VH-VL binders against ATP synthase epsilon chain (atpC). Designs and how they scored, part 29

Target 1, 149 residues: ATP synthase epsilon chain (atpC), of Salinibacter ruber (q2rzv2)
Amino acid sequence: MADELTVDIVTPDERSFQGPANGVRAPGIEGSFEVREDHAPMIAAFGIGPLIVKTQAAHEYADMHNDRIIFATSGGFLEVIDNKVTVLAETVEPASEIDVERAESAEERAKRRLEEGVQEEERETHEAARDRARNRLRVAMGKVGTRQS
Short names: E, the ipSAE of ESMFold2; O, the ipSAE of OpenDDE; V2, 0.75 times the mean of E and O plus 0.25 times the DockQ between their complexes.

## First folded at step 19 (VH-VL; framework fv_vorsetuzumab)

Design m04 (from a05 with light chain K24R A25S D30L Y95S; at its last look DockQ between E and O 0.59; V2 from the best seeds 0.00; counts 0 for: pae O 6.9 > 2)
Fold by OpenDDE, look of step 19:
Structure m04 (fold): chain C 149 residues (1-149), chain A 123 residues (1-123), chain B 111 residues (1-111)
Amino acid sequence: as target 1 above (149 residues)
Amino acid sequence: QVQLVQSGAEVKKPGASVKVSCKASGYTFTRYGMNWVRQAPGQGLKWMGWINTYTGNPWYADAFQGRVTMTRDTSISTAYMELSRLRSDDTAVYYCARGTPLFKGFWSAFDYWGQGTTVTVSS
Amino acid sequence: DIVMTQSPDSLAVSLGERATINCRSSQSVLYSGKNYLHWYQQKPGQPPKLLIYYASRLESGVPDRFSGSGSGTDFTLTISSLQAEDVAVYYCQQSRDHPFTFGQGTKVEIK
């Protein structure tokens, strides 16, 4: 058995992280869950929220806080097989690369649309936009312990 | 248009193996999971598992663990399901079915199905 | 595992009349405002065809006489006016958790 996890985080456009890690936390459908060494094989969906990689490894996109790299994600899948964690996400943004002003503007736009009233079929779209913006702001601020998907 | 085309009917003896192919077209193969579902004569649908076409990692139902192997060849947009140690109750129509968009964060319905492959196991 | 149970096993309905099929899950299939419950139609000699996804969303190309309702653990597929081409076996299926599971099927016939 491996001494630690090997993690690979990819989006449709690029690989956001690859390297060793002690754990991965994701906003799963049953709430936030964490994968550690020798975790049972699993496939799990996750939504909007923080994606946290606990690692000592250097990374070009790393914004490390207490040996953690924190990403904002809009959702995807996480696979665990033989201490290999593969994350397939729609979007992944490290905390250090988040445009706070843009996120604030996005949140206000979505909130305004919802307050003004939208068709029921459009409500989910605006709610998702709001939630993504809020998540980006929370991740940028290092507030990752209170949000559940 | 999206199409899933499966290999032809198979006749096997007990103890043998069968490998069914599913050729996908009309969409990006590695953007969607591929499921396998079988149906015994006159019976209902039973999910066997699915494969992440991007990573190649499969997930099998417990009933088939140790006997089923799901693979894919991305160069030709083809998924494969191999079932070993065949027995008479493996006689069924086997379907491939397109499933979850792999980057969306949720599991979806099976929106496109292959035509099915009849596998007959008899001595 | 999430067990899916349909009722009835078979249903005979006159042409033009309403057909109702029920599906119950042993656990809730609701998550984040969506029910991960889907309905399929299967005619003899054909693969299943998706009718309804996420409990109530009509798949493209499916006639609007088909509708789905319900939430949590109890779901219903309704055919408002049964047509001759609707003779088939119908299955519910959950994708809330692995393993994905189907109901046992409901055979719909013309009375």
Scores: ipSAE 0.015, ipTM 0.623, lowest interface PAE 6.9, mean pLDDT 89
Fold by ESMFold2, look of step 19:
Order: structure tokens, then C-alpha cells, then sequence
Structure m04 (fold): chain C 149 residues (1-149), chain A 123 residues (1-123), chain B 111 residues (1-111)
């Protein structure tokens, strides 16, 4: 029953997760939302934030209680039909694989460019880079002590 | 560089079906949704729905539910729109249009359009 | 459905003068800080061509005499100095909610 919701998380060049789940929580543009079994057909955009797969299946990326996997995502689309959830996003990183120093450097670079006064068109790009880096840091810090493989 | 090339004009009788193809080139087909829009003679544009080219799942406008089928073949980068139980007011030009970047998380404009396929339904 | 209403239905403007087209949506198309409103140009016998996306962003290759403005429910396409090649029908379109919908079109002619 719990195994009947399936989740496929895909970036342009790879699949980050495929398997059964009890739920998927995504960072909706105007608030977090969750998909569980028997959800009506839906397609939704989501933004930068944590993407959470609730699962009791064993996984190297699982959190401390082994009941969910937390990813940092750049945003994407979530589609659900007939208990199959497909998540399409440019980046999806499990917490344990986030390079904290690289994320810290990326945030600092974006902050510096924004403080230097960029043109309006460039501002959105630098704000997105800052927000992605901040999200990666928040996700990585929430997974301190995760077993590494 | 991006191109959408549609199949040729069709003449159909009422009650028949028509299937229009849209071949994409110059980009990765499964990274963008494909929309279908029609335009009756002398009239404006009407969105019929779109297909998520990665998953193959279509999303139809209510006005076309039950009569339209949208599919795709990723091996040849081609989207299809089939309209059944044709009636004379289905006479129109049918366009495919590239839309939403499926991995970016925002709905988009239609930045590239096919040349259009004229479908004439006449008894 | 979000209904898109353009005004005027047709517009005659002298060569070199300013043309202004209005588009009103029945519901806000602003969503999380972005206006999901786009403008297209369609010349006779041709498919539509994207001009402006997200209310005010100019598509690549579109002359800078075209501009878009507005937010929420009220939007404007402006052609600052009309040229002969700008004779066309112009459509606004929202991509905020399914079904995506177009305005009825505004025909622009040289006076």
C-alpha cells in the first residue's frame, strides 16, 4: 500500500532517486506542498528549496531516523498521475553530497556581485545563485552526521 | 536553429479524425513541453493543451477533453495531436509551439512555433 | 478560466507614431513576483512570433521600439515608432493557470 506511490527524480543527465515513497514534499513557489498516495492528477512548479522523499526503504542518503531523504533542489516541475510522481529539476543534490565550502564560496560571490550594484537583468541571476547556495548550506547542515558511503 | 516542422494540410469529412505531427530539431526534445494551439479562419488563437515530452503525459484544455489525444515519440523528436469526431467548426490552422522548460520550474511563453497545419472539414 | 480582453480591437496609427495596446486579465497573472503575461505578433499567413515575455522582457531579435509594461491584471504593449513592417495582429497570452488563454487580438494598421 505504502509501496504503491512511486517517485522518479530526474535531472537533465541523470536520475537522482527512483523508488517507493510514502510522500514527497516540494518547495512550492508560494509554499511547501506534499503528495501522498491517491493524489489527483497534478502538475506543479516548485522553486529553490528542500525536496523531501518520505520513505522507509534503506538508502545511503537517508536521514538520521532512516525515514526520509532530503535533497537541495534548484526548482523544477512535479507531475503526479496514478501514484507515479515524476520530479524534473536542473539540480537535485542529496544532503550528504553537498560540498559546503563550495556552497559557501558561491553564496559569497553572489552576495558580492549584488552589493556591487548589478544591472536589473543580471540581478535575478545573482539572486538565484545566492538563494541556491543558501539552500544547499541549509540542507547540508541539517544532515550533519549522515552516514557516508 | 530551433525548428518545429509540421505535417501537411489535411482535408477531412465530418466524423473523421486527423493526426498532425510536429518534428522538433535544434534542441533536446524532452527538455521542453509541447503546446498545441489552433486558429479558426479569421479568428484568434485557442490553446488546446500540451504534452510533457519527458513523461509523455498530456494536459488538455476542457473544451477539447474527450476528442483530443496528444502523444510524442522521443526517438524521432516528434509530437502528435489527434482530434477525433471532426465537425465543420474544427476547420482551422493547428500549430505546435515549444513551451515550458521542464527542468526549470516556471511556466513560459511559447518561443518557437511550427509553420501550422491547415485542416479543412467539409461535408 | 482566466479571460484575456484586449483593447482596442483594431488600431490605425500613422507611420512613426506611437501605438498602444491594452490587455486586461479577469484574474491576476502575478504569481510569486512574476507576471505570466506574454505578447505575440502575427502577420498574415504566418505563425505567431513571441515579442515580450513576463510582461516586460524583450525577446531576442525583437526591435527595441517594442516594450511591455503592467502588472497583475492590466498590461500594455507599446510600439514607440510604428513602422510598415509592424502591421499585424497582436495577442496577449497568460501562462499563469491552465487553460492558457489568449486575448482576442488587436489589429494594427498604418493610417
Amino acid sequence: as target 1 above (149 residues)
Amino acid sequence: QVQLVQSGAEVKKPGASVKVSCKASGYTFTRYGMNWVRQAPGQGLKWMGWINTYTGNPWYADAFQGRVTMTRDTSISTAYMELSRLRSDDTAVYYCARGTPLFKGFWSAFDYWGQGTTVTVSS
Amino acid sequence: DIVMTQSPDSLAVSLGERATINCRSSQSVLYSGKNYLHWYQQKPGQPPKLLIYYASRLESGVPDRFSGSGSGTDFTLTISSLQAEDVAVYYCQQSRDHPFTFGQGTKVEIK
Scores: ipSAE 0.717, ipTM 0.867, lowest interface PAE 1.0, mean pLDDT 89
ESMFold2 (binder alone), look of step 19: mean pLDDT 94; pTM 0.954

Design m05 (from a05 with light chain F100Y; at its last look DockQ between E and O 0.08; V2 from the best seeds 0.00; counts 0 for: pae O 7.7 > 2, placed apart)
Fold by ESMFold2, look of step 19:
Structure m05 (fold): chain C 149 residues (1-149), chain A 123 residues (1-123), chain B 111 residues (1-111)
Amino acid sequence: as target 1 above (149 residues)
Amino acid sequence: QVQLVQSGAEVKKPGASVKVSCKASGYTFTRYGMNWVRQAPGQGLKWMGWINTYTGNPWYADAFQGRVTMTRDTSISTAYMELSRLRSDDTAVYYCARGTPLFKGFWSAFDYWGQGTTVTVSS
Amino acid sequence: DIVMTQSPDSLAVSLGERATINCKASQSVDYSGKNYLHWYQQKPGQPPKLLIYYASRLESGVPDRFSGSGSGTDFTLTISSLQAEDVAVYYCQQYRDHPYTFGQGTKVEIK
C-alpha cells in the first residue's frame, strides 16, 4: 500500500538518494521541521543545515545505528504530496563523503574575509560560504542539530 | 537572453476550455517555477498559481481550484495553463512569469514575463 | 491571504518632480531577514516589468531614479524625478506566502 514515505533527493545533475523512509527532517528557514507519513501537501524552503532521512533500511550512508542518513545541504526546497517527498537542492553531501580538510579551509577563508571587511554585495556570499563549511564540519563530526552562526 | 513566448489570442464561448502555452528559452526550464497571472480589461493583476517544473506538481490559488490545470512538457521547455468552464468574466490577458529558482531555497519575484495571451469569452 | 493595499489609486505629478506610492500589507512580509515585497511597472499594452525586489533592491537595467523602502507591512516606491517614460501603472506584490497577492495598482500620470 502507499502508506510509507518515499524520498527522492535531487541536485541539478543527479539524484543523491532515493528510497523509503519513516521521516525526513529539514532545516526550515524558520526552524527545523519533519515530514512523516500522510503529511498534507506542502512545498517549503529550507536553508543551510543538516537534512536527515529516517529509515530502517540498511544503507552505506547510514549512521552508526543504521536508522538515519544525514546530509549536509546548501538549502533548497522540499515538496511532499501523497507520501512522495522530493528534495531539490544545489548540493547534498552525505556525512561519509564530506572532505573535512576542504571544509576546514573553506571556513577559515570565509571567516578571514569577513573579519577583514568586505563590500556589502559580497558579504552574503562569504557568510553563506562560512555557514556551508561550518555545516559540513558539524555533519561530518556527528554534531547534527547544533546551531550554526 | 531569457524569453517566454506565449501562444496566440483565443476567442471562446462560455462553457468551453482554453489552453495557453508558454515556451521558455535562454535558461534551464526545470530549474525555475512557472507562474500564471491574469489581468481582466482595465483591472489589476491576479495570481492564479504556479507549477514546479521539475516535479510537474501544480500549486493553485484557491480562487481557481477546480477549474485550472497547469502542466508542463520538459522536452520542449513549455508550460501550459488550461482554464475550463469559461465564463464571460474570464475574459483577460493571461501571462506566464518565471519565478522561484527551485534548487536554491528562497522564493523570488517574477523576473521575466511572457508577452501575454488575450482570451475573449463571448457568445 | 495577505491583502496588499496601495495608495493613492492614481496620481498626477509634474515632469521632474517626485512621485511617491505607498503599499500596505495586512500582515508582515518579512521572512528570514528579507522583505518579500516587490514592485512592478506596467506600461499600456505591455506585460509587467520587475522594478524592485526584496523591497529595496533595483532590478538590472532599472534607472536609479526608482527606489524602494520600508519594512514589515509599510512600503514605499519613489520616483525621484518623473520622466515621460514613467507613465504607467505600478503594482506592489507580496511573495512571502501563498497565494501571492498584488496591490490594486497605482496609475501615475504627468500633470
Scores: ipSAE 0.743, ipTM 0.866, lowest interface PAE 0.8, mean pLDDT 89
Fold by OpenDDE, look of step 19:
Structure m05 (fold): chain C 149 residues (1-149), chain A 123 residues (1-123), chain B 111 residues (1-111)
Amino acid sequence: as target 1 above (149 residues)
Amino acid sequence: QVQLVQSGAEVKKPGASVKVSCKASGYTFTRYGMNWVRQAPGQGLKWMGWINTYTGNPWYADAFQGRVTMTRDTSISTAYMELSRLRSDDTAVYYCARGTPLFKGFWSAFDYWGQGTTVTVSS
Amino acid sequence: DIVMTQSPDSLAVSLGERATINCKASQSVDYSGKNYLHWYQQKPGQPPKLLIYYASRLESGVPDRFSGSGSGTDFTLTISSLQAEDVAVYYCQQYRDHPYTFGQGTKVEIK
């Protein structure tokens, strides 16, 4: 057995992370879940929230403590197969590259639309937009683990 | 009702390739992984690998790495297993088997099986 | 790889009598209280059929004379009252780690 996880995080556009890790935390639909070494085989969907890779390996996206990488994601699914974690997400943005001003504008836009009153069929779209923006802001500020999608 | 229907028997020469198909029906094809298991004459079952039918990503057992290719066509709910550089000990019945419900959080047993495809490799 | 070893290799039991098949894993197949161990039945000329999943859960449509028990590394499949249609080869399988592996099989016959 491997002594650690091998993690691969990809989007339709790029591979955001590939390397060893001690754990992966994802915002599951039933709450956040964490994958560690020797985790049982699993396929799980996740939504809007922080995606956290716990690793001591040097990485350009590592936080100030250099022990984890935090991404903002809009959702996808995670596979665990024999200590190989594959994350396929629609979007993945490292905390350090999040455009805060853009996220703030996006949140305000979505909130305004919801306040103005939208058709029921459009509400979910604007709520999702709001939540994505809020998640980006939270991740950018390092506030993770308290908000679920 | 869930059904997995495999392609017919194959006879191949050593060094050739064989591609077996597995047509799924009665369920959403991309909601379940598809496994491949083979059984040599008079022998037990050997897992070859599986494919995520949603993403198309396969995982192969080490014993078959470099020789096996698993693919799927979602438009016709069909999984494929191709085995290359065939040798005599590849003679076996090959099964497709429905596996893990995707996006459920847990791996599961093989609850539905194809009827099997006999592949004979002989000179 | 996790090696699965069944015992016995073959078993002859009288009709109506109990049949017991053992399966031992080279390492634990438990995770968070769930055992990733499954049992299959295979009759001649047919594909395997799922009987028991997660060590003790009976698959839909399977007679209740079949039962599974055990945890960690040691598991047992029991047929409480052997019927003629139960003549088959039975396999245990672990789904805990790749590669997924099967026991060598136990042939059950009528005595």
Scores: ipSAE 0.021, ipTM 0.626, lowest interface PAE 7.7, mean pLDDT 89
ESMFold2 (binder alone), look of step 19: mean pLDDT 92; pTM 0.938

Design m06 (from a05 with heavy chain G99A; at its last look DockQ between E and O 0.07; V2 from the best seeds 0.00; counts 0 for: pae O 12.0 > 2, placed apart)
Fold by OpenDDE, look of step 19:
Structure m06 (fold): chain C 149 residues (1-149), chain A 123 residues (1-123), chain B 111 residues (1-111)
Amino acid sequence: as target 1 above (149 residues)
Amino acid sequence: QVQLVQSGAEVKKPGASVKVSCKASGYTFTRYGMNWVRQAPGQGLKWMGWINTYTGNPWYADAFQGRVTMTRDTSISTAYMELSRLRSDDTAVYYCARATPLFKGFWSAFDYWGQGTTVTVSS
Amino acid sequence: DIVMTQSPDSLAVSLGERATINCKASQSVDYSGKNYLHWYQQKPGQPPKLLIYYASRLESGVPDRFSGSGSGTDFTLTISSLQAEDVAVYYCQQYRDHPFTFGQGTKVEIK
């Protein structure tokens, strides 16, 4: 067995990460879940929240402690098989590349729409937009693991 | 009803390649993985690998790395297993077997199997 | 690789009597309280058929005379009252780690 995980994070547009890791934490539907070495085979959906890759390997997206990489994601699927973790996400943004001003504007726009009183059929759309924006802001500030969408 | 229908028997020479197909019906093809298992005459079962039918990503057993290629065509709900550089000990019945629903958590057993494809490798 | 070893290799049992097949894994196939161990039945000229999954869960359509037990590394398939149609080769399989591996099989016959 491998001594560590091999992680591959992809979106429709690009491959956001590929490399070794000691763990992967994703914002699951029923709460955050973590994959470690020798995890049983599974496939799980995840939603809006922080996607965390725990690794000491040098990487351009590593945080200030250089022991993990934090991504903001809007959701997708995570597959685990034989210490290979494949993440197929709709969007993935490393903390260092998040446009904070854009995220702030997006949050305010969504909040305004909700306050104006949208139709029930549009409410979920604006709530999701709000949550995505908030997640980006939280990830950008390094505040993760305290909120699930 | 769920059905997996495999292609017919093959006779090949050593060094040749064989491609076996598995046509799925009765369920959403891309919601389940597809495994391949072979069985030599009078022997047990040996897992070869599986393919994620949604993403197209395959995982192969080490014993077959470099010789096996698993693919799928979602438009016709068909999985393929190609084995190259055939040798006599590749003579076996090859099965496709459906895996657990892809996006449902922990994986389960192989609940549906194809009828098998006999591949004979001889000079 | 996780090696699966069944015992015995062959078993002859009288009709109506109990048949017991053992399966031992070279390492634990448990994860978070779930055992990734499955049992299959294969009759001559047919593909394998799932009988038991996750060590003790009976597959739909399988007679209740079949049962599975065990945890960790040691597992047992039991046929409480052997019927003529139960003549087959039975395989255990682990789904815990790659590569997924099968036992060598146990041939069950009527005495």
Scores: ipSAE 0.000, ipTM 0.581, lowest interface PAE 12.0, mean pLDDT 88
Fold by ESMFold2, look of step 19:
Structure m06 (fold): chain C 149 residues (1-149), chain A 123 residues (1-123), chain B 111 residues (1-111)
Amino acid sequence: as target 1 above (149 residues)
Amino acid sequence: QVQLVQSGAEVKKPGASVKVSCKASGYTFTRYGMNWVRQAPGQGLKWMGWINTYTGNPWYADAFQGRVTMTRDTSISTAYMELSRLRSDDTAVYYCARATPLFKGFWSAFDYWGQGTTVTVSS
Amino acid sequence: DIVMTQSPDSLAVSLGERATINCKASQSVDYSGKNYLHWYQQKPGQPPKLLIYYASRLESGVPDRFSGSGSGTDFTLTISSLQAEDVAVYYCQQYRDHPFTFGQGTKVEIK
């Protein structure tokens, strides 16, 4: 049939997307990367950031131009073999379902905890919470794909 | 209570095959990768490969490529490692070991290990 | 492959004395300020057990006499006051990159 990618995005609780795609962009540990059709087999970890499915398939999560679905993710694992992409993610939230006010509050709380000082073993937890909130805000506000130094 | 219970000891002749099972309990089997590690008598640990228990796709260390097959049966939460064309230097204890959750995005420590399966290859 | 080399291969230490085990990686196992390095303890007749993760963090239930340190390519496991129950082989392992490789092991014995 077609050389098109198929994509399956799963969290511990549910599948968040299953269907055809032209590409998947993930926030890799060494930088953002994209998988397209006929990609060589690979396995990659990814962290907190936007997970983008480029697709022409109709979907309730599609963006305004109906050519991509943007998720906020907190990290996961991606495998591609023979045009099948499997994403196992801790969390994924489509842009349209992110509660901006709650994400703003979460970021502010995490920043304050880090500024107050925390025990060493707790610091990574609060840094992750801050980074997750920042990413959710970027995704919800449509700032995905823009980098600032 | 996470447990990994492996099949019993095996005695094989050179040229035969062996299939070791590893039955998981106490956690969601398809959310954690399963690794296989062996330890020859008086030797250290050698990683053989792992299987993505969700997709069933394996990754084999180069030293075992072509002789090892890793599979799983999600209906009974069991991983399998089969080693073919056995040689006397394949005599070892074979362990299954769980990695941390796949959905955490990182390969990590092997936090739970099976009890080991002794495979003896002699003629 | 990242080659992990431990030293010494074997050491004998008197009860209550310090034991020091070194682990050297052929390439850095640091990524974004974290060292992707574990230590395992394997007592006679048992499977390995996780002792230390991320170079310096003790697994729950591990006594305070164990500590890990180092970064990049050079790592150290220290037992500050050796106990009889610490007789084991100790392995370092990197998980920065496939294949996940182990050091050759260091056997710790009582002098």
Scores: ipSAE 0.074, ipTM 0.670, lowest interface PAE 6.0, mean pLDDT 85
ESMFold2 (binder alone), look of step 19: mean pLDDT 91; pTM 0.927

## First folded at step 20 (VH-VL; framework fv_vorsetuzumab)

Design n01 (from m01 with light chain Y95S; at its last look DockQ between E and O 0.04; V2 from the best seeds 0.00; counts 0 for: pae O 4.6 > 2, placed apart)
Fold by OpenDDE, look of step 20:
Structure n01 (fold): chain C 149 residues (1-149), chain A 123 residues (1-123), chain B 111 residues (1-111)
Amino acid sequence: as target 1 above (149 residues)
Amino acid sequence: QVQLVQSGAEVKKPGASVKVSCKASGYTFTRYGMNWVRQAPGQGLKWMGWINTYTGNPWYADAFQGRVTMTRDTSISTAYMELSRLRSDDTAVYYCARGTPLFKGFWSAFDYWGQGTTVTVSS
Amino acid sequence: DIVMTQSPDSLAVSLGERATINCKASQSVLYSGKNYLHWYQQKPGQPPKLLIYYASRLESGVPDRFSGSGSGTDFTLTISSLQAEDVAVYYCQQSRDHPFTFGQGTKVEIK
C-alpha cells in the first residue's frame, strides 16, 4: 500500500505534471471532487475549472501556495487505481503561464457574440469559450481561494 | 505592457559591491520569476541565477555562489541583484529577465528583459 | 552542465535569402513532449529579445519569417528571407536544467 498518490496529468500535446501528491481536486460535473490517499477506484469526467494538485514533491511553480499547484483546465477524465491518479485533460495551464490579456480578449469576444445573438447550435460553443476564458482569468488572478497572487 | 526598468550604470573599484535593481510593471510581479544574466564586453550571455518572486527563494549559478545575493520587494515589484568582492572581470552589462519557473529546475523562456545595467570595475 | 554549441559563429547572407543557424545541446532538453530550447535576437546596445520559445513556437510580434525546428539535442533557427533589420547576434538557450546556459551566439550579417 502506497502512503501517497502518484499523479500524472497529460494532454494530447504534453505531460503537464508527474509526481507524488497528497491530493487532486478536479471540477466535476456535480461540483468539485477531491482524490486523496486510498481513494476507491474511480473514473470520472471533469469540466472547465481549476485543477489543483496538493504536493510536497520537488515540483515548484512560481505561484505555488500552501503546497498547492493550480491549473486551468478545459475538461477531461480522471482515473484512480491503487493510488495512481491519471488525468487526461484536453488542456492544462498552470496559473503562472496563463496569458491574462489573451484570456480577457477571448472572454470579450465570446461575450460579444452571445450578446449579439447566435444560432442555438453555436451558443454552446461561445458559452464554452467564455467559460474557458473566465476560468483562465480566475485561476490566473487567484480567484479560486486556494492560491494567492 | 510589460516593462522591466533597471537602475543606472555603476563604476566600482575592485573589492567593492554593487546592487542593481529591476522594477517590473504591467503584470503581476509574483506570478513570474526573475532571472539575472550578464554579458561581458564583446562576449556572450551568462546566466547568474534567479529568484522566486513569490517565495523569495533564490537559485545561484555555482560560479557566483558566495558573491551574489538576489532579493525582491513585492510591495514595489522590484528585484535586486547584489554582487560583492568585485573583480575586473565582473565588468559587464547585467540584465534582469522575466520567466516562469514551471518545475524546480525547469523554466519557460525569458520573455521580457530589462534594458541592462553597465557595471564597470576598475582600479 | 548542459553545453550549448551554435554553428556557425558568423553568417553572411544576402538580402532576401535564407539564413540558417544550428544549435546543439550536450544532452537532451526534451521533457514530456516539450523542448526547453529558446532563441533570442540581440542587436547592438540592446537586450536580447525572445524570438522562438519551446523550439518552434513563435513569440508574439515576431515576423513569421522566423521559425524554429528540432528536438532533443539538435535545433535550427531559420530566417526564410533575411531583412536588413535582422542583422544581429542570435543565441539559443536551454531552460531544462540549472544552470541555464546559452550558446556562444551567431552573428548574422548582410553579404
Scores: ipSAE 0.026, ipTM 0.653, lowest interface PAE 4.6, mean pLDDT 90
Fold by ESMFold2, look of step 20:
Structure n01 (fold): chain C 149 residues (1-149), chain A 123 residues (1-123), chain B 111 residues (1-111)
Amino acid sequence: as target 1 above (149 residues)
Amino acid sequence: QVQLVQSGAEVKKPGASVKVSCKASGYTFTRYGMNWVRQAPGQGLKWMGWINTYTGNPWYADAFQGRVTMTRDTSISTAYMELSRLRSDDTAVYYCARGTPLFKGFWSAFDYWGQGTTVTVSS
Amino acid sequence: DIVMTQSPDSLAVSLGERATINCKASQSVLYSGKNYLHWYQQKPGQPPKLLIYYASRLESGVPDRFSGSGSGTDFTLTISSLQAEDVAVYYCQQSRDHPFTFGQGTKVEIK
């Protein structure tokens, strides 16, 4: 109902979302940030975390209140110019499509390897795997991006 | 095998414009940003800006804002840099260089460069 | 803007000896565990060629006599045993923030 953004979320293999929104929140490296209508031109890197599209449009991936879509992402770039937001990322997975059992197994495996004292060269890789799995679990269970007034 | 091939040398008068092309091959064009870098005779490298080849949106260095236009044509995997209102101090070699993988979430080095295009601006 | 300053501007080194080039950034280029600092070689009449990325990672096909070190604001490119084909100008470059910036270059010559 309000003036709004146009949002395009793309991975190398597919377009994961395209449509109107009144906000996009991304997990910036130095903290979560949000883009709303009439944002100044910007391109920013973002990391592992929840990517949230705030939209009143009906969508199969919409959360319980039907006012946002929550994705788990591995990181990427967000670009905004003239109310058009383009998100480019390696992985973008809507909450409803996350395999919880696999995410739990991935987190446990990464935690075990870190606890067993992996070589320093591999430590960042296992920490990233743990963080991706934790993020997928939080997103799948609806505990991320609690709606704020 | 990645290759960037630029258009040929240009001789221009002050006040004219020049448009340099950079044709990419050996990789998916829209997965990597394209940078433009110039080098005046006897001088170092100066970054002019880059274009997000997926969106087509350019990001210019302040020194070139207002005179440079960067575009691309995804159907022929080609990036373009146009510099207008040329002055004699725009005489330089202009390079395209492949940059940031657009889907990765971190800025990168310039791993492949074109052969360079010499632009001479002379009265 | 992050200003990149190289030293020396020029150096002459005997064949087989070590060459050392320094690069200093006016602000840290370390961000989220990566140093956004890269090294390029440019031979006369050629475009620049990437040697080292993220401070210390050797680009494929680059001889192992080249190495990079440093973090934050202070970085070093080392050529352990100078060869004739290493005569070139070397540039450091940061990709931490727009605008991306290069050092002024260091010319390496045979003594």
Scores: ipSAE 0.753, ipTM 0.874, lowest interface PAE 0.7, mean pLDDT 90
ESMFold2 (binder alone), look of step 20: mean pLDDT 94; pTM 0.958

